# VH-VL binders against Beta-L-arabinobiosidase (hypBA2): the designs that were tried, part 10

Target 1, 158 residues: Beta-L-arabinobiosidase (hypBA2), of Bifidobacterium longum subsp. longum (e8mgh9r892to1049)
Amino acid sequence: TNVDSASKSTTNVAKDADVTGTTYAEKDTNYPAKNAVDGKTVMESFWGTKGSENKTDTLNIKFKDGKQKIDDIRLYFYQSSSSQTISGYAEPANYKLEYQKDDGTWAPIADQVRTPNYAGANYNRIQFTPVETTTIRVTFTPQAGMAVGVKEIEAYNT
Short names: E, the ipSAE of ESMFold2; O, the ipSAE of ESMFold2 at other seeds; V2, 0.75 times the mean of E and O plus 0.25 times the DockQ between their complexes.

## First folded at step 6 (VH-VL; framework fv_namilumab)

Design d3 (at its last look DockQ between E and O 0.68; V2 from the best seeds 0.00; counts 0 for: pae O 8.6 > 2)
Fold by ESMFold2 at other seeds, look of step 6:
Structure d3 (fold): chain C 158 residues (1-158), chain A 119 residues (1-119), chain B 107 residues (1-107)
Amino acid sequence: as target 1 above (158 residues)
Amino acid sequence: QVQLVQSGAEVKKPGASVKVSCKAFGYTFTGHYLHWVRQAPGQGLEWVGWINPNSGDTNYAQKFQGRVTMTRDTSISTAYMELSRLRSDDTAVYYCARLRWGYDAFDIWGQGTMVTVSS
Amino acid sequence: DIQMTQSPSSVSASVGDRVTIACRASESISSYLNWYQQRPGKAPQLLIYAASRLQSGVPSRFSGSGSGTDFTLTINSLQPEDFATYYCQQSYYYPWTFGGGTKLEIK
């Protein structure tokens, strides 16, 4: 409702990005990293860490059109809520957002305003001081005993 | 030694409630989801639901929603399952089971608590 | 709900035999299939997770295979302590469901 009207005025520069994730579990081949940038925020299309033994997992997102100015990231998490959902998924305990500087080094995205402040079950909007970058990465710390599923990550200049 | 120790057997009348406890030893209680599974005498296993001991969040099989409540006390590393409005077909052994880190399987089980519902 | 069908419901065998137990899911569960052993009067114990991975401390005579809907537990050289009931369990969709069990008895 009110939250999504701002995104209509801009382009999601993360759509169809070159994406890699840290999990390589072959048994989760139906939920590859590309699902996090395919423009779908629905239950059937997500990147999942089920089966990961890592303490954290990371998505690395390189924009298809090169360097972009962004100030707004949207994260949509998968939730295991009923018999219609795949079990064992919850929003992460926390997540970290970083961008790649022109010299190839990584910096935290500064001055984040998160809505909600802790990782929310589905929709998360992160607004911040604009950066120009080719690449962002998100590092997820799961809740104990749960995997992290990302339905979509979007990036905008709003 | 890693183990789950459950409260003793209970005999209840129909319509009553029962509360089974499950105390964790030898591992970080809040580091693993805890599930409950029951087994009627001579029969198979039935999943009841889980609790996240860190947050207190729960997820119940739809069959038990409205009758089951799972709670925990992190200060004593203990989880509880309460089942209300008991019926004779609730007679079963109730197990708590620890969710394995890294994959959705039960790697540690409590010894079981027999709950008998009879008039 | 995902129905898990085990076969056979019981089997009689001798020490040293090779025993195979089948488990079929009513729809694909990928590799999210676990096997448990339950001795009389005892809690279940995990044998195999992720269809084919052996739990720590489980003898190598146990093996699991399969994916999708069809899964198999195999005991390649039956020992006296293996006479128990075996359950498969899917952990792909809630509610998590178990097979009906296979009782392995001594001849």
Scores: ipSAE 0.008, ipTM 0.604, lowest interface PAE 8.6, mean pLDDT 85
Fold by ESMFold2, look of step 6:
Structure d3 (fold): chain C 158 residues (1-158), chain A 119 residues (1-119), chain B 107 residues (1-107)
Amino acid sequence: as target 1 above (158 residues)
Amino acid sequence: QVQLVQSGAEVKKPGASVKVSCKAFGYTFTGHYLHWVRQAPGQGLEWVGWINPNSGDTNYAQKFQGRVTMTRDTSISTAYMELSRLRSDDTAVYYCARLRWGYDAFDIWGQGTMVTVSS
Amino acid sequence: DIQMTQSPSSVSASVGDRVTIACRASESISSYLNWYQQRPGKAPQLLIYAASRLQSGVPSRFSGSGSGTDFTLTINSLQPEDFATYYCQQSYYYPWTFGGGTKLEIK
């Protein structure tokens, strides 16, 4: 194992970002959008879409320190347990990643390599051609009959 | 039209296993979670668990952990529930039920499969 | 596990009567309560979801109300086809649990 690799660290530029999630009439306020950027990837802290009847729901993440160069997003999904936890959460069927250009328009994040190549139950790493942006947007398509829970979204320049 | 059709009645001895099938018609099988619910004669309803037909992932009520296995074959739009080490108190009608899109409720039910366990 | 207490366990009524059935959860389940009707020898059928939303094809004489822990199913102007057993069910916490049922019988 190389010592230089072990001594390096990379800053998560999404931590404590200004974040907005879709809202709807029966939103469960116990699982607000801020939970997706609070630096916790454990079960009790997530943004949840339970009660949504939308075909998709979104998170909009505006980095606290302005424009950042990023090439690596990490996305952690919540899955409901078999006993006395809030029911009905599973990883989405799909997710879409976009970034905001300087002119305010949205573009897809290009050339993604996803690990795993589908929406994994917890950890998902998405590596891509670097972009410079202030804001990313993630759109989630749920599995039918389930809600989407996002424990954390992280962004790095690796 | 939208339907869930289950396999026929089964009579088993204690200690045996049973496998009940549930075939979906008229909708995209992988687009809805499928649940299993049972009802002992003259009794109320009891949730057994679910399967995600797309991924094959399952979630079982704790009282059935280790005895129930839910599977599916997407090529024939069919889900299965197998219950092992049967006891007389497993005698029940077993229903498959489709999870409604948009809210956690069962909008389509199979006709039920009677499983009788007697020595 | 969330216990769902349903009352009464049975009720006798006449065609045209108004009937109410109560369901109480042992903890708050928000509005995540469903009502099912089960006719003798048949599978259950969804009547009401999300405490008060009427399932497609269900007659308007059925209504639901409540939130938190206390819920009610109401049948206005009872019809002959309404004689069945009714179950409430919570879908907020795993394991999902059902009430014990209310058998609605003809007088």
Scores: ipSAE 0.030, ipTM 0.631, lowest interface PAE 6.6, mean pLDDT 87
ESMFold2 (binder alone), look of step 6: mean pLDDT 95; pTM 0.963

Design d5 (at its last look DockQ between E and O 0.66; V2 from the best seeds 0.00; counts 0 for: pae O 8.3 > 2)
Fold by ESMFold2 at other seeds, look of step 7:
Structure d5 (fold): chain C 158 residues (1-158), chain A 119 residues (1-119), chain B 107 residues (1-107)
Amino acid sequence: as target 1 above (158 residues)
Amino acid sequence: QVQLVQSGAEVKKPGASVKVSCKAFGYTFTGHALHWVRQAPGQGLEWVGWINPNSGDTNYAQKFQGRVTMTRDTSISTAYMELSRLRSDDTAVYYCARVRWGYDAFDIWGQGTMVTVSS
Amino acid sequence: DIQMTQSPSSVSASVGDRVTIACRASESISSYLNWYQQRPGKAPQLLIYAASRLQSGVPSRFSGSGSGTDFTLTINSLQPEDFATYYCQQSWYYPWTFGGGTKLEIK
């Protein structure tokens, strides 16, 4: 192995990113988009789509330190699993991962290996052919009658 | 060899139901979504809906809501689409197709099942 | 629902010709646009996914381009096996929808 390979970071480049969400949760202002990038995967800190009238909702994540090389995204969903969780949340039926190209257009992240293949109730790891980008976005299609909660999105170069 | 093999052609009367099967070979059945797409004779392609073979969750096009039921039996790697209260305009070839995750594209198609509805 | 409009609906062309097929979405679908080839009496087959990526085993004379709402399939130097019907399809959100098809016929 060479020094360039050994310099691969375990740093989450999405932490404290400039993040915007398409959802305004009219009745639940405690679950803003910034919770998805605060470095915490606890159930009290998540972005939630409850109250959204949109067919899909999107988190747009602009890395704080500009252009980054990434090959690994970790995505943590909030799940209504006990009396101590907020009801009406489940992992999405579908999520789409995209990166912004240098020309400002969006492309699906190539060659994704998802663990698990379908959206898992909490932890999802997505490994892929490395991209260099300033911005990623994730678009969620909810399960019928449910909202989507995102505890954290992390991005790494592994 | 990776393939989807569907049940044979069916002829039905209006008001009846039809259940088309789609058996997966050569890949892990629960690892990919299965969609159903139909094509009326001489016409284009129309999406019916999908099933997640792992969870059993489904999503149907509104046009078919209330008339279509998609199920699966993971023990025999087989998905099913049942369409009820058949009408003459349900006459079509019905395809099952596997989705490639990440791009959401149909990378493998079944051979199709002709369903003819006539009185 | 996202309407997909293909043009032209049919093309008459000769072996060796270059053909371009357009597909327009009624709203942005990013790059979640797929192209399929359907030969007479056969199931469709994936040609292009993610707007521009070639499916394994598809000849390099096929290419796709576009993003947002406007997309193009190009076939360079047509071969006899390329005479078929071509469909675009969006997979951005449900219901997934197809274009009306473009039938490519021999002159």
Scores: ipSAE 0.538, ipTM 0.838, lowest interface PAE 2.3, mean pLDDT 88
Fold by ESMFold2, look of step 7:
Structure d5 (fold): chain C 158 residues (1-158), chain A 119 residues (1-119), chain B 107 residues (1-107)
Amino acid sequence: as target 1 above (158 residues)
Amino acid sequence: QVQLVQSGAEVKKPGASVKVSCKAFGYTFTGHALHWVRQAPGQGLEWVGWINPNSGDTNYAQKFQGRVTMTRDTSISTAYMELSRLRSDDTAVYYCARVRWGYDAFDIWGQGTMVTVSS
Amino acid sequence: DIQMTQSPSSVSASVGDRVTIACRASESISSYLNWYQQRPGKAPQLLIYAASRLQSGVPSRFSGSGSGTDFTLTINSLQPEDFATYYCQQSWYYPWTFGGGTKLEIK
């Protein structure tokens, strides 16, 4: 229906998702994974990996409303800019986008068009061949000596 | 039409340095990472590192850290790899290769540059 | 570093045969495994990416499978142009690493 189409194009299905991160779980409540899906893209609300000893860190996002069709992910990074901001954060050197298949295994999202192509300082838009999934995950490789902060991740069917 | 064209073969003595160029054609040079991979004669493939042509940021395999420098000139869509303090076991074909983002696969390779290190 | 082990290191086969090449990662790489074909004296060429996706222009007799740590490349009905060296490569974490190669020779 027309109503279904309009809802798909404007609905962020990642908002308030069940989210887990590979760092800051029980060790630091200041920058929890839920900040990446709370609908806020401001600098004071982000999931941060500072203090992680992992080679990579992963954010796992399970959609609240179950299986969704998505073709558009928006990813907002926190970046340290001055002595008045939280230090030690920059966009990752690389990020990998995957979706969970029905058999529980993970696959890279197909035919990605990234804007910008490299991880951008704040806003990143990734458009791709639509997938139907309950869960996406993003794995970040940090720049040397830096941590990764994610202000928000959004997912849409456009 | 999309291609990477590398500079010609080099013969060097131990202790010297070499700078290999890689010119991009048919795509936006700053829009894709450029990696360097080498292959000693009769041997397998070894990753050296990569450069972000837009920012100039680099990432090197640890064994080359301190001996390799990757740079670029965006005005001529050209990347460079310089390897210093050459040893005989640096004798190899050096390839530049473009990464297909998302899957992180080398979808376009240069023709290779033979670097021979001998006394 | 993630170690990539290919097996066999060499295989002898005839035109029309089916060949399977194995690749094992020392730790999970999800599906970030690529296969390359290299003919003598030439640069490698991408064959399979994301473990199982065929690069544009690659014949359908090539297929890839696997996820996690164990991967295979299969060539059905070998053709004369398929006699080459094949490399697997992980792109999950730096340094990106290659398997030792599998040389496919005519019997």
Scores: ipSAE 0.552, ipTM 0.847, lowest interface PAE 2.4, mean pLDDT 88
ESMFold2, look of step 6: ipSAE 0.537; ipTM 0.837
ESMFold2 (binder alone), look of step 6: mean pLDDT 94; pTM 0.957
ESMFold2 at other seeds, look of step 6: ipSAE 0.518; ipTM 0.836
ESMFold2 (binder alone), look of step 7: mean pLDDT 94; pTM 0.958
ESMFold2, look of step 8: ipSAE 0.485; ipTM 0.820
ESMFold2 (binder alone), look of step 8: mean pLDDT 94; pTM 0.957
ESMFold2 at other seeds, look of step 8: ipSAE 0.009; ipTM 0.615

## First folded at step 7 (VH-VL; framework fv_namilumab)

Design g1 (from d5 with heavy chain N59Y; at its last look DockQ between E and O 0.80; V2 from the best seeds 0.00; counts 0 for: pae E 2.9 > 2)
Fold by ESMFold2 at other seeds, look of step 7:
Structure g1 (fold): chain C 158 residues (1-158), chain A 119 residues (1-119), chain B 107 residues (1-107)
Amino acid sequence: as target 1 above (158 residues)
Amino acid sequence: QVQLVQSGAEVKKPGASVKVSCKAFGYTFTGHALHWVRQAPGQGLEWVGWINPNSGDTYYAQKFQGRVTMTRDTSISTAYMELSRLRSDDTAVYYCARVRWGYDAFDIWGQGTMVTVSS
Amino acid sequence: DIQMTQSPSSVSASVGDRVTIACRASESISSYLNWYQQRPGKAPQLLIYAASRLQSGVPSRFSGSGSGTDFTLTINSLQPEDFATYYCQQSWYYPWTFGGGTKLEIK
């Protein structure tokens, strides 16, 4: 009996990455970019764009251990769903997923299979033709009148 | 065979509305966003917006906000674009097109629907 | 909005020639630049996506290059079926926008 394919690696190479974002929302609270790579998908630990004047916002994620081979990214969005959540957040209308090539230029990640196909509330899995890179970035276009919150982005070699 | 088939040409007066249909064949209709692009006679291409056929969510170019409505009927794999308060500069061929996720490119186009606004 | 400036607006060339078409974005679009061919009376067809990748079934005489704001489409060894109008298009930010087109006539 053959075991069905499962992740060959349990190592999230994005955890504790050197991460920067184009915005930091909530002047009176701290939702820094590092929350997107701290290994926690809880509602209190996210990077948020509320209050941003930018048309899009980006997270730039430089892996702690240098160049990594990856083929699987997991992306968790924050959503406003109750009085216990911060208002004004929903999954983005669009997100762009790119890797940095050795010459420093950026390219879209090839042959993406997204589950779900559209940006989904909370969990999104993106599988793709493997790349070797030091750095990925994701650029978010928000839904009209909404902000984008990222609870976690993970990267694996499966 | 993957294809998008659109409804036939329409002639309208200024102030009227038009509804163009786009039927998908050969792929899972709800699995891809469907965009609308128009082309005035002898001119270039202009993006109108998109619909997510699964959720029904839409995103419209600002220029068309308030005049365009995109809908779908998943039971017949068909999307619709309705443009209201037509004026002569809305005369164009209207295309539906499927987007390839990740690269965001139009990999499949409908044959186009000519909408003429005159008189 | 991101404005796409395409040049030249028209080209006359002979079978076997090399043709280069330029496309410039008003701001960086990374590599989210697509090229389409539109034959008279037909819908556009995807040639190049992600700046440089050929769509399935597109002959290797077509190539794309560039990133950021400056992009080119190159057609090597021009064939009679290549007479058409060519459009670049950015998919970086809404509204997605197209260049004004380049009309290629074979002579």
Scores: ipSAE 0.525, ipTM 0.831, lowest interface PAE 2.4, mean pLDDT 88
Fold by ESMFold2, look of step 7:
Structure g1 (fold): chain C 158 residues (1-158), chain A 119 residues (1-119), chain B 107 residues (1-107)
Amino acid sequence: as target 1 above (158 residues)
Amino acid sequence: QVQLVQSGAEVKKPGASVKVSCKAFGYTFTGHALHWVRQAPGQGLEWVGWINPNSGDTYYAQKFQGRVTMTRDTSISTAYMELSRLRSDDTAVYYCARVRWGYDAFDIWGQGTMVTVSS
Amino acid sequence: DIQMTQSPSSVSASVGDRVTIACRASESISSYLNWYQQRPGKAPQLLIYAASRLQSGVPSRFSGSGSGTDFTLTINSLQPEDFATYYCQQSWYYPWTFGGGTKLEIK
C-alpha cells in the first residue's frame, strides 16, 4: 500500500551507527548498545539497562554516513511479558530526544508528534520538524523498579 | 480558549483528605499530561506528579507516594488530585498544569485551589 | 534530586532597566530549563521553555540563554507589569524542581 511503498524507498540512517550507552554494564553485559541499531526489532536483540545505578541512561547515535536530514524517529522498547522474557523491563516513564547542532551543542528536537503520545510498550513513532545532524541522543527515565530495553532506534527522512 | 478551571478553596483538619478537581476546556484532554504543583503560602513551587489522562497512568514525586492519588474522568475532561492524611505543612495553593510536548514545560495553569490544614 | 539555585533572591529596579536572573542546576539538565512569571495572587505563567524559546504571546523583551547547568533570564526595558516573582524549573529528571524564585520589585 502507500505506507509500504514509502517505507521501501526510505533509508534508516541509524542502522549500524556508531552508538554508545551510558550504563556501566554496557561494556560487560549481554545487551550492548549496538543491539539498538542492528536493524532488528526482535526480543533477542536489545540494549538493556538492568543493573544500571544511573537515574537515567542515554543512548548516543552517531550516523555512519555523516550529516543526515531526519524528521522521523522510530523507537522500539523491550518489555517483560512472560517467564520466557528477561524480567524487569518496561517502557520508560519518559524519554528525551535531542540532536547535535553544527557547533557541537545539543538541542531538544522541536515540534514532536508522538504516536503514542506517551512511551508505548513496543513501537513509538516520533515525527518532527526536520533537523540536519550527525548525531542524536535519547535519554530514558525508567519506571520505578524497572529497567529500559531498546530493541531498535531508527531514523528517517520521510 | 484553552483553560484549566479548578475547584474552590477548602479548609481541613489534620488527618483528613482533600480532593481537588481540574476541568479542561478548549483542547483534547487525553492528548497532554496533566501535572500538579503546589505552593505553600509565601514560598516556592513544588512538583507533586502527573497523570496520563488517556491511560490513567500516574507518576508521583517520592515525597507524596502513599498519600496522593490522581485520577480523571475523560467524559467530563476533569482530573482530580486527592491528598490524604493531611498535616499542617500541606497548607498550600494546589495548581494543575498542562505539559507541552517535547519540552516538558507547563504552558497552561489552573487558577489554583487553596487548601488550608489547621489544628 | 536536582537542586535549582536561583540568584538573586530579589532585585530592585526601575521601569526601563535591564535585569538578568541566574539559575544553576546541581547537575546537567541539557536545555530542559523553563522560566515562569508569577504575579501576586495569580498562577505562574510560562515565559521561556527549552532554555531559550519564547512562549507564544510573551513580549520579546524577555529572553533566555544557557545550557547544561548555567542559565539566565533577561528582561530588557522593564515595564510596570514585569514586577513579579520569577521561577526557573528543570524538566530533565523527576522530581521536577523549581528555583527558589527571584522577586523583582520597583525601586
Scores: ipSAE 0.428, ipTM 0.800, lowest interface PAE 2.9, mean pLDDT 87
ESMFold2 (binder alone), look of step 7: mean pLDDT 94; pTM 0.957

Design g2 (from d5 with heavy chain N54Y; at its last look DockQ between E and O 0.85; V2 from the best seeds 0.00; counts 0 for: pae E 4.1 > 2)
Fold by ESMFold2 at other seeds, look of step 7:
Structure g2 (fold): chain C 158 residues (1-158), chain A 119 residues (1-119), chain B 107 residues (1-107)
Amino acid sequence: as target 1 above (158 residues)
Amino acid sequence: QVQLVQSGAEVKKPGASVKVSCKAFGYTFTGHALHWVRQAPGQGLEWVGWINPYSGDTNYAQKFQGRVTMTRDTSISTAYMELSRLRSDDTAVYYCARVRWGYDAFDIWGQGTMVTVSS
Amino acid sequence: DIQMTQSPSSVSASVGDRVTIACRASESISSYLNWYQQRPGKAPQLLIYAASRLQSGVPSRFSGSGSGTDFTLTINSLQPEDFATYYCQQSWYYPWTFGGGTKLEIK
């Protein structure tokens, strides 16, 4: 069995999605929400919440190809360090994953297995009971004194 | 078995401090947030705050900021809550509770530690 | 802070009855509402998470519903062991907050 081949064939249904953010994507054109779904996990391509006055901030991700079955989300956070050009960012203290039901209401994604369990500095994999949806959203609570940067959100049916 | 085991009851005088321990069994201690919740006799539940046992980061309810300190020792899978400058209205059962990620619910509770502040 | 208003503060019921307890949040909490049961002298125990999902080991006569600001806990066919105090709790935003509790009493 070729694990690498199977992984390469898995389609990221969030790539180039219609994405909106509740803050700073609209206030700072350098770090727009579209950077979270452009297929890049590089340091300088991220959606940032620096300067947000909100208690939490949300990315809303509407898949470009309509309703998709997904069971796997990968979430990449930007983290400031002494080697980073952009300061004031760390992984969130908490994030919440939801999907939109056909009636337009939101439900938490069921049976999440998070790797790591806490929000990790870069890569986070969330596996769950499959859902069929057009839209997911992620709501972030920042660490005190920090902003949240999202380099990429990916969604798969594995 | 997954469980949280807390230290025994404490009787304190006003102005003193108390430090309650919470030892985790049967799960990866650093993999879940640990919260503290208190309940005055005959009253409801009140959230005190949480600690991330992996990083040591904390978040306290505004009411307790400046008086509460939450710490942990990962080598013995134990969290601590210290409350200083005790008053009679701090008399309560203090619970530690584990958070279930994703839904953010308290899925495992310690047995509680009665702290009595009198005389 | 998000205020949680729970009603009624107490309810009297008989074994076999259906009981409904309401919980209202001061602002939307999506479905991040949890229900706990507390028997006298015991720690609280999780019943319902994510507004409507049963915790492992909880009898199916318990159910939760609601989203946004208005939530309910329902006990279908009340049993003797169900006489306890019930708390709702939001986990949407810190500080996490509890409702005032509902004491379920035998008629």
Scores: ipSAE 0.467, ipTM 0.815, lowest interface PAE 2.9, mean pLDDT 87
Fold by ESMFold2, look of step 7:
Structure g2 (fold): chain C 158 residues (1-158), chain A 119 residues (1-119), chain B 107 residues (1-107)
Amino acid sequence: as target 1 above (158 residues)
Amino acid sequence: QVQLVQSGAEVKKPGASVKVSCKAFGYTFTGHALHWVRQAPGQGLEWVGWINPYSGDTNYAQKFQGRVTMTRDTSISTAYMELSRLRSDDTAVYYCARVRWGYDAFDIWGQGTMVTVSS
Amino acid sequence: DIQMTQSPSSVSASVGDRVTIACRASESISSYLNWYQQRPGKAPQLLIYAASRLQSGVPSRFSGSGSGTDFTLTINSLQPEDFATYYCQQSWYYPWTFGGGTKLEIK
């Protein structure tokens, strides 16, 4: 019986990805899109939508190593608290996960199992039927009066 | 068996209010958004709004803002939709429907509740 | 609001026929397009989600295609139980909106 093969860790293929966000209201801020893929989830290193006038905002993540097979996304939201220096952030009311098909069009990632089902403060795990893609995107609908901050997005083939 | 069961048909006069219930069975009630959709006789489907049963947060279509209230009682896995200041064009079948997060489709529907508004 | 234009409003067909129903969105909805079947006197039932994904328990004679603004539901080899009204629905942006419906009638 060999337990070692069952415990093998997988690589986060989204780390240091080519990433862009749709909001331009904070072009010169400390919260650029690259913060969502820098591997930091416990600091105020996040991509933020504060000041956006868009009804939704999108984070586009192009994997550094090209086409990847993925089945597991980890999504970490920033949430403001009384002790936080950055105010006005909460988890989104909704988020949509899509992958880019070979023909350049976008499709929803289907058959998702979300933990938690609603967008949770900080950690969210989304497991799904594997897709092969170079690029994923996440579109966020904010809660009324709040902005969305993404501390990290990770992608795995588990 | 996953199921949404709604309260029975109602007849109301213009200016009254109606409260429709929707009880969930066979799934974690607080784990899915619950939407309300109506259908006037011989007409298509119209989205009314949704409730997050966990938090109680709501989102209403603009045309119903100020007349609709969605609530829930998590202890009995039941959602409610109340529509006030009824008029004859509110005559419709009212459905509750569960959304599966991610692809955002109504995968489970209640049987519908006919609300008739007439004088 | 995203307007959904569904055509035709009705179609008459025979058992065994192939039928195609079109749905057009007033702006891109990516692939957030769902199809529902509604039999007379019954609640709608999900057929297709994410433009082309078959809901569990739905027969393979149903298929969906499209992305962006133009979508199609196809029913191959119609069965007696397929004579119903079909609705498309976008879930890209609130308020979620439905097409006007297509009534599929026998013969």
Scores: ipSAE 0.305, ipTM 0.758, lowest interface PAE 4.1, mean pLDDT 86
ESMFold2 (binder alone), look of step 7: mean pLDDT 94; pTM 0.957

